# VH-VL binders against o27280, part 4

Target 1, 266 residues: o27280
Amino acid sequence: MDSMNVPEVLEIKRIVEESESVKTFIFSWDFRREVRPGQFVMVWDFRDEKPMSVSLIDPVRSEIGISIRRVGEFTDRVHGLSEGDLLGIRGPYGRGFELMGRDILLVGGGIGMAPLAALADEATARGMRVDALVAARTADELLFLDRLEAAGVNISTCTDDGSCGFKGFAHERLLTLEENHDMAAVCGPEPMMFQVMRILDERDVPAQLSLERYMKCAVGICGQCCLDDTGFRVCAEGPVFWSQELSRVREFGRYRRDPAGRRVPW

## First folded at step 10 (VH-VL)

Design B15
Fold by ESMFold2, fold request of step 14:
Structure B15 (fold): chain C 266 residues (1-266), chain A 123 residues (1-123), chain B 110 residues (1-110)
Amino acid sequence: as target 1 above (266 residues)
Amino acid sequence: QVQLQQSGPGLVKPSQTLSLTCAISGDSVSSDSAAWNWIRQSPSRGLEWLGRTYYTSKWYNEYAVSVKSRITINPDTSKNQFSLQLNSVTPEDTAVYYCAREYPRDYYGMDVWGQGTLVTVSS
Amino acid sequence: QSVLTQPPSASGTPGQRVTISCSGSSSNIGSYYVYWYQQLPGTAPKLLIYGNDRRPSGVPDRFSGSKSGTSASLAITGLQAEDEADYYCQSYDNSLSGYVFGGGTKLTVL
């Protein structure tokens, strides 16, 4: 009777509106349980459950935060909830980010900044120097800027439309940044991550990338989260992978899969 | 500087109640971020956690399953201390007893310990 | 029999690297943070490592912690005579609903 495989029903303590389409739901959490940036939890609304990355890990306040973008029926229902309402949480699951060295680069696109915001907090708490490249289509979609600034992170921004910071894609902005990092952590749209990975590999910067795939069981049994070519299960061997692990995966950056497992374009 | 000072008898007869107190200086027993623990140590069992008490909006207690039917941990805000009572003791309860603080609780470990009190349970 | 398993003893010479293992299960180390305590003779335990690998202020960086799966390790580099002590690992165990300790490792500096 491992309690990690049964949802615990938790009260929503606080809701933060990060943007028009993204909310962070905050819960009390017993930090005797280990939580690592890059891990995920399964969120259960008593009808369906979906994997969500942990975006806030705050042992001082005994709080965990889960950032959710409104993209469909499940997330619409969750966005309609209020403080005091209940959600089921099981986990955490998966491999989180590993920190190394003293200088880290974060590259996040859209909601992909969520797990990187948690990592930034841990890195700064460990005395690391943190640079973050925060990307979105428009300025209004740039996430966690105030939080990153408060943590002492050196922020660079880019937007597709040029409304804030560099006009262009994250990998284009990356080419104009300093190359003296000990490691990088990357999360965002998979085409962006592929391009960023190529640049970091050329610079010989160890990189970890966080992937999103459809999940059902979260413990590696159902096969819904498998990657082509390797049989890696995102819920068990990931969601965070080293760049050299991903270099062997032909689907990475090329296409995605729908809930039925069918190949679809990005 | 936080310090924990223990007091209580070192000899207790079988079937009686073991009672110890832990006085806190430099912190408050009602600190919203702390937890207050009792741990014991013997050569045969090593270190054994007995329980803790802590305050948020109200008082909470957690007790080790092995002793939960016999143990009570009570805070005393007016004296800024917390106590251990262990009922119906046997010679198996002979140990050095420690109080310890967690601050902040849960993640950060037991950062301050009392000096320890040897309690012998014997006729 | 302690819930977490440690070797009963370890030894090294000054300047050497020594590791002390701590073995648990999915109900404790596998899901919960690991802590290490140093106990010098005649004294209370002292927190040495928290959160798997973090050092409190005043603990030298020659002490380090790590965790893999259901096992954890304490490493001591540049071993010194004053490191001779008992070392205990600690975690939380969900099945027991409480904190659990290893049986301790007596470290001898030869």
Scores: ipSAE 0.733, ipTM 0.880, lowest interface PAE 1.0, mean pLDDT 89
Fold by OpenDDE, fold request of step 14:
Structure B15 (fold): chain C 266 residues (1-266), chain A 123 residues (1-123), chain B 110 residues (1-110)
Amino acid sequence: as target 1 above (266 residues)
Amino acid sequence: QVQLQQSGPGLVKPSQTLSLTCAISGDSVSSDSAAWNWIRQSPSRGLEWLGRTYYTSKWYNEYAVSVKSRITINPDTSKNQFSLQLNSVTPEDTAVYYCAREYPRDYYGMDVWGQGTLVTVSS
Amino acid sequence: QSVLTQPPSASGTPGQRVTISCSGSSSNIGSYYVYWYQQLPGTAPKLLIYGNDRRPSGVPDRFSGSKSGTSASLAITGLQAEDEADYYCQSYDNSLSGYVFGGGTKLTVL
């Protein structure tokens, strides 16, 4: 058995409260092992295991960060943890983002900003110009703004209620922006990503999108995260997909499968 | 600027112990960010990693399986250096030995190397 | 005998593009960062590429690294006479619990 598939029990070094519902858990990382923005890890609290995106990659401090939104029993338990507590981490898994060109547009919604924040750091470090459209329901749910600003990212905010930035949805804000980029990276609610992808395609901007699906094994064996028609496994061929790939995925933006394998609409 | 200066004998008899020292300038052997490595190079075996030592709250050592039973890497904080000891040497241990630093800025690549020391094992 | 496989030699004329391959497995290149070193005759290796495709300060942009799957590649554009050297790839291998090197590639500038 591959040792990479065995969870490593790691101590929580720090916890950053990003918002009322989101915390970033910081762990020591051996940076001999590759970790890329867009990849995910399986987080094990010794009772259950869930996939989580890497939101921070810091080789200088030898740390990674995992941002987790409180949404259910598992995340409730994790949010109850303190610095010094232990979690099991295995991975990283999946295909991460690929950077190309000089100018990149990041479009993120809610917790979808987690992998994009890591991507922003890498892109900036490489000397790329980074524009980020950060969307949330309300101002208090906007994530990583200070971090992105500190990194030199040009930020545009969008909120459903207009409490910060543009009032409306991310795709609506995107329509008001005329500038083209060499590449775009998108992550957030799938309906948002669907609309954003459409706009980017019309503008001939290459785009990568990160999907979220129910995952069990994370190694492409169980098939729980398999996308209809294409047979793409989100954990193996994804979670980052090119727009051209997603154009062939019927369920994208429309439905997903629950743990029982039943179709559930977004 | 960080520099590594190697010292030690270039000739060792079979069954004896190979001993080398790597003096560090511009950095600390007990830096919690760096790791300190020994690598050797020979025509027959190419570049071969031997082991490393590093400090993170305490000292850690990692050794290559090929030499694990014979190798010791020791830090010396008082002199800001680290050493290599390889016991029971044979002619197969003849090589140019290098010390090298891993550094986080370079994703723990070996960004600084010593000048190298040819060590010949011969009777 | 090297864990990572490189061609033993490569050659090019000044101004040409040369590529050096480095092949490994899932236990090393497939999961860990790749590094490249340049070694001029009679000198210690010099870090040329780190983290798959990153250049240290002082390394010209005509040197570039890439990685895909279990293989890595070093590309040299605008080949110059001073580029004649040995080039080594490096990674970490979890099965061996240690760093591993390629066998090296002797680059000759014709």
Scores: ipSAE 0.909, ipTM 0.947, lowest interface PAE 0.5, mean pLDDT 95
Fold by OpenDDE, fold request of step 14:
Order: C-alpha cells, then structure tokens, then sequence
Structure B15 (fold): chain C 266 residues (1-266), chain A 123 residues (1-123), chain B 110 residues (1-110)
C-alpha cells in the first residue's frame, strides 16, 4: 500500500465550471485501479493537501473528476489553475456507497452533490431508477442539474430562497414526497443530513450518508477524523456510513472537531 | 462481433522461441479503447497473465515480471493482429496460450478470448 | 501458488445457491477491480463478472459478484447442470505490476 500513499502527479485534462464557486477538475485514470462513488482522493497542490470527493467516474474515457468548492486558501490556489497544469493525486480512500434495489433516492446539498453525481451515473448504468433531490441556498448554487438530467435522473430542486424549485430545506421537501425507495444516499451539510436521516428512518428506507471531517493522513493512522465515542475513522470506516452506524455517533448533526481538536457546533 | 483467431506452431524445442499470432476481426489492434493480452494456462501454474499491448497516441507494452526478460508482444496494424514471442523456452513453458481483449465497456475485463493454442516444449 | 486463493472445488444440487470465494490482499483485491471467468471443459475462459459485481450482456442474473475488503465472492443461485465448470477470479496486483488469477474452483453439479 506504500505506493498508494504517494501522490501521482497528474495533468488537469479539462476544467468544468459547475457554478461560481465550484469547479470540476478532470484527470486521466488507470481503471485497473478501483474507484467508487463516495470515495475521496487527497489533492496536493505541492504546498498543501486536502481530501476531495470523486464526482465523475468514466471508464470509457479513462477519466475521473474531482469537484472542488472555493472556500479557503488551498481551494483558491486550485481554482486559479488551468487546463494542462499539474496536481498531485493520491487514493482513492474510504468506503464508498453501496447500491441495492431498483429505486434509489439521492439527497444532496451544495457540494455534497459531488459524490452523488457519480453515484447517479453508476446507478443509471445499472438500470436503476434514480430520483435526486438537489438542494442549495440559491438557484445559481445548484450543481450538476444538466448532467443528472442527461443521465435520466428525475430531479427535484430545493432552494433556501425559493429561487428554484421548492422553497425551503431538503428535509422539508422530502416530507412532501410520498414515494418509497429501496435505498437512499445522502450528502451535504450535516444538519441537513441529520434531518433527512430521521425522515428516512421513520419510513424504513435504508440510507447511506457521507460525512465530512477534518482529515490529515487519510489512511486511518493519525486519528484526526475520529468520531467521538465510537472510534470510527471517517477516512477508513467512512466517509459513507449507514444510518444505523450514525445512530451510534453522538456528535453527528451536533458538532465536529476542528484541526485543533476543539468541539465546534455546526 | 469481435473475434480472435490464434495461429502458430504447437511444438517448440527447448531454447527456441515460441511464436504465436492473434488475428483480430470486428475491432482494430490500434483502438485507443482496447488492450490486447496474452495469457497461458497449465495444470502446474494455472492461469498466468504474460503481457499486453495497447495504443494510446503511442504504443505501450506491459509484461509480467516472470517472463519480462524473454517476452515480446508486437502489434501489426497492417494485418490487424498482434503476436507473442517467448524466447529460450523450457518445458515449464508448456501450456495452452490465449490471446484476449480488454475493453472499457467491461471495465477492462477480458471480454473476448482466442480459441487457445496448446504449445508443447519438448526435445 | 496462485496469488489469489480459491477453494479447489465446490458442489451443489440443481436449484441450490453456491458461493465461491476469492481471497487476496491490499495489493490486489483491496485496491483493484475483481473479475470472474467461467471455463467450460475444453473451452477458453468466458468473462462472467467484471468490475466486482457487473454482468456482461448474456450472463444470467443468477450469477452475482461481490467484494469486501481483500476478498471477493461469486454467487450462483438456481444452480443448473450447465453451470458445471471451472471458475476463476482475477485482479491486478501493484506489487507485481500485473494481472493475477486465482487457482480456480471446479464446480460440480450433483
């Protein structure tokens, strides 16, 4: 596994501007190596390293995509890059989503749609019916709509300000939907995921949720991403968890640990 | 329908070179989506991957460590085929040899195989 | 000495469910896709499962693949007489820089 921990220097093949704050960087990938929706890679810009979800998996073109939201110094630098520039990529890491049944519901918020977009592609390729609830603060922050539509996904949108689709939060929109699914995959702000999980549990819909925590090593050694009480490492046992697993995680939906290890509320 | 047709001698003397050819129909050896493999099978060693050749803007070859020093896989675009050469053969190289295609649609699984060629190394 | 470990034999009666295991390591199954091949007597191997759990066209849905950690499994439900064959798992190994196969499992339909 030593080779897995060494970043491969890859050329950015192309950049897709998803929104004002989100870009997808596309790289060549050797598909002898497994990559699954829900897994993440460590992106290295030769100064710092950050975990990023895989948002595109295309074996036909031998490509993967990584969607990055501009939120700080690291991502500012990455967003300044152009096609042909280089980045270090190591991974993939973590537990990805599992697909089951014939009908799947995807519930995503903001950049949380990144791994779900990849999952949507896989699900549709397998002949599954895919419904996606895509949430964002405003219409211009909704991600991957055209891509999802092209894949045959049935899309429902939700915005905080009502600029597109349902006015309100994802869990509120979900309450208005009566259809049952064989499973659900959820990714986005943790308060959103917490509420969505509760609804899905009440409906007896098996659900997987992708968590975000501060990561350092990505290989389950440093413990920086360890969840309180359970000892779950988000980088190793996650980032995708079943709802039953998260029910044992006291901090879920309540707080997280910052880089200094302090409890910070959501 | 893609088909692979193998040809070559079934008997080779020790220290000589084993030579096989795999003719492709229904696809191109220079397809940028496919890889072309040689695999052998014997009771003693089971299935053993030997190597592959593929084209992506240029030709690439990958060989198994066990035969790397003795093996050559060459594409022939003019005949739409690829060949296997294995030098300095010993009785341990006796096996049924297969050519096979990797294809992206099948996540680069070997989805098409030749009929197989028994090659016996004997004096 | 195959890199991937399979049971040498398996058996079942028609209609039963049979499972064939394939054990590897972090350098292969743990990080790379798994494939399964069916080989009927006197024939070349045929791709049965690709990408861990995907079926090529023409392969019945009674064949299924799964992977967990460094192990993979092939399941055959509704076993039929025609399923009597050798089954091989395959992956890639980064330490060997090449494809690796299991030793094969001879499936007998009783």
Amino acid sequence: as target 1 above (266 residues)
Amino acid sequence: QVQLQQSGPGLVKPSQTLSLTCAISGDSVSSDSAAWNWIRQSPSRGLEWLGRTYYTSKWYNEYAVSVKSRITINPDTSKNQFSLQLNSVTPEDTAVYYCAREYPRDYYGMDVWGQGTLVTVSS
Amino acid sequence: QSVLTQPPSASGTPGQRVTISCSGSSSNIGSYYVYWYQQLPGTAPKLLIYGNDRRPSGVPDRFSGSKSGTSASLAITGLQAEDEADYYCQSYDNSLSGYVFGGGTKLTVL
Scores: ipSAE 0.912, ipTM 0.949, lowest interface PAE 0.5, mean pLDDT 95

Design B15
Fold by ESMFold2, look of step 10:
Structure B15 (fold): chain C 266 residues (1-266), chain A 123 residues (1-123), chain B 110 residues (1-110)
Amino acid sequence: as target 1 above (266 residues)
Amino acid sequence: QVQLQQSGPGLVKPSQTLSLTCAISGDSVSSDSAAWNWIRQSPSRGLEWLGRTYYTSKWYNEYAVSVKSRITINPDTSKNQFSLQLNSVTPEDTAVYYCAREYPRDYYGMDVWGQGTLVTVSS
Amino acid sequence: QSVLTQPPSASGTPGQRVTISCSGSSSNIGSYYVYWYQQLPGTAPKLLIYGNDRRPSGVPDRFSGSKSGTSASLAITGLQAEDEADYYCQSYDNSLSGYVFGGGTKLTVL
């Protein structure tokens, strides 16, 4: 690995409270380096290092943002930080989303809306029509709605408990929507992505899906991010995959892996 | 309406200092979002970036490795200009020299260029 | 020699499509955005493409950019006589810590 794969220690410039459980951490960034929606960075809190999707790409202000959901020890520590505190960041890594055509559908569940919010900004800046299906368990967990609305995105919501929009799962809402899109981008809980992918494949809509797996090196050497049956490395060949690539992956949508690589149910 | 107007002598003797000025109208040299570049062009080397200066909360300079030991780029906020000084010139420094704005800097490219100044290095 | 490699010349007839390639490495095009400049005879370069494939205001949509791996391409469709010019690609190079240009391509409209 070269010096570009060593964490750079950056000051937290601004923190946005997206929800009770999600914060966006904003840093100054040198935009001579290419950053694409769907790419990720490794965030180092001087103890552990975890992959996080880029959620804000703002070359005008020279800012990059990463959105982090509080889900465990690492993210609890990071959520306890304030503006002016330091984090290590290395990257960006991975294959980002590709835009095509004039009309794009975004389907995001929970924190999966983070990379899709960045993609929405790019798509609208290119003059594309953007529809977003934003899903969560409850209304308070619907992310980026104001930002998407300000960008001119046509938003549909669904919540498991029915507290906002359609009551039910994202794929159930998708079945009730008219589809007239050139492509789709999907990110969220893997069971949701699997069901959404099946519907989009049936409708012959090209789809790109962003996966999350446990990572250590982020550059494809250690094998921690490998997918069953294919050997695809999420950090190198992904995290964004075309639906056809994922159709050959047995584990996709069926189970997850813990940091030790053990198979666990969804 | 941003314009860059270059000035400076077109003939410089070997071992002397090449000195050019780029006057800015319609923008400020101390703009938080801009960077101010010098580029030269010759038949043998094509387009060659020399360096840039820019202001955020302080002034920064970046110089091309090929000229780093000989180059200085200075902003002048009172005249709204920035300059190029290239020491110890040789005939290989003969080129058309351009100043260029990068705005917003880094991502958006060099959107405004000066008219160019031919500088010949000869005895 | 230029850090980025372009063909020295290209040609086409009015109405045709022409492409101009720009080859680099992982230290530049592979990790950094690509830019294209048009230079008409006797004038300064003019920004044509930024951010790999974005057009500044006023640049016709018959100009397009693309990037794959460590290579980039400028495409001109509906070729017009006024497109006769020199074209330069540009990127940033991490190992040189600075901007780098291609050697330029002289486009002739036949």
Scores: ipSAE 0.743, ipTM 0.880, lowest interface PAE 0.8, mean pLDDT 89

Design M119
Fold by OpenDDE, look of step 10:
Structure M119 (fold): chain C 266 residues (1-266), chain A 118 residues (1-118), chain B 107 residues (1-107)
Amino acid sequence: as target 1 above (266 residues)
Amino acid sequence: EVQLLESGGVLVQPGGSLRLSCAASGFTFSDYGMTWVRQAPGKGLEWVSGISGSGEWIYFADSVKGRFTISRDNSKNTLYLQMNSLKGEDTAVYYCTRGDYSWPFDYWGQGTLVTVSS
Amino acid sequence: DIQMTQSPSSLSASVGDSITITCRASQKISNYLNWYQQKPGKAPNLLIYEASTLQSGVPSRFSGSGSGTDFTLTIRTLQPEDFATYYCQQSLSTPYTFGPGTVVDFR
């Protein structure tokens, strides 16, 4: 119990450069502490702490991977680290993805592919058919393509500028795909997820979506990640939600709250 | 009371450029996505473009992609539509409306007429 | 793109009548359909969203129903101010598309 709430100082074993802005940090992990795709950890650089999704779960190597996009001061510092450097990791926290059926569709945008990549590994290991729609602004921002391909995932890509795959947004590409799946997992920009969810709903495909909100405690106490009207705490009841749950969340796809509690539009 | 007021519609030659503005009041402008819808004379409604509250998410109809740009200034409560390489087919009343992918178009301005003719 | 159609294209009715307008989508759109009313020389007004939810301020004589591909707008006890053009619009996916409209005029 103490190990869950106190950061464990871990050494960075390896760093994988996924793109210009995204790195995956690999850590040794004691799998006596279970971790599931869709769960997150709090990463502590001894100055600040941020929630990050687990993007790699490798029981064979006894490793986990955390993919981090460079977006601000904290991530700038982390991206400046080297193999052998130390980070504090506490967790995992939150509700992860649940796999069901035989065929699964993954829809990911940008860094949202991080938890989905871990889910893809688990799904393929279980013998599931995995289709992945990978979206990004440009071709060079598409994540984990080689990894997914190696795992046997059927990949469809879309880019805003058309530099790779379908020219357009993920929901637009999804609309052109007629095949249904037993379930879907979605993670990425919330406007993308909102629109993808509607299409999946129309098709009666059960869907799980991973949300991102400002988190402070990660243990459901502070309420900073509480969703309006429902009282759902992203760190406790989420970050993975079923589409039926999110349909009751008015703010979903429309706005979020900043650290001061102010509404911020998407 | 929610109010939307379009401006900038004039006569322009084919190939010309024009910028429309929409002044919003009566609500927190940044909380809502905004949309342009146009209506050719005697015709139906056509969705043109949408922009999220922050301005980071932008959508266009194929008919205007590459030619039109949508933007907003939340500090001024104003929505813009920059129209370049105008064609005769772009002749229409252009409406500013509150709403986007996540909200129905629940409030509309009175529109501004853009006429593209030689 | 999702194409929207409406029927009839026009209809004549009297005050007090009940009328029905139909909207059809080229593919299933669940309940992601909105209805608008437009009077000559005026901007459209939202009547119904999500197929059946009445917009605030809209009279209860307006109602919407349907799901999938077929939708209906019903106006009970038609009032003089209800003579206008009505449009359906799908909100499932971009590009958002409108029906061609139904003109409701007086008999």
Scores: ipSAE 0.844, ipTM 0.919, lowest interface PAE 0.6, mean pLDDT 95

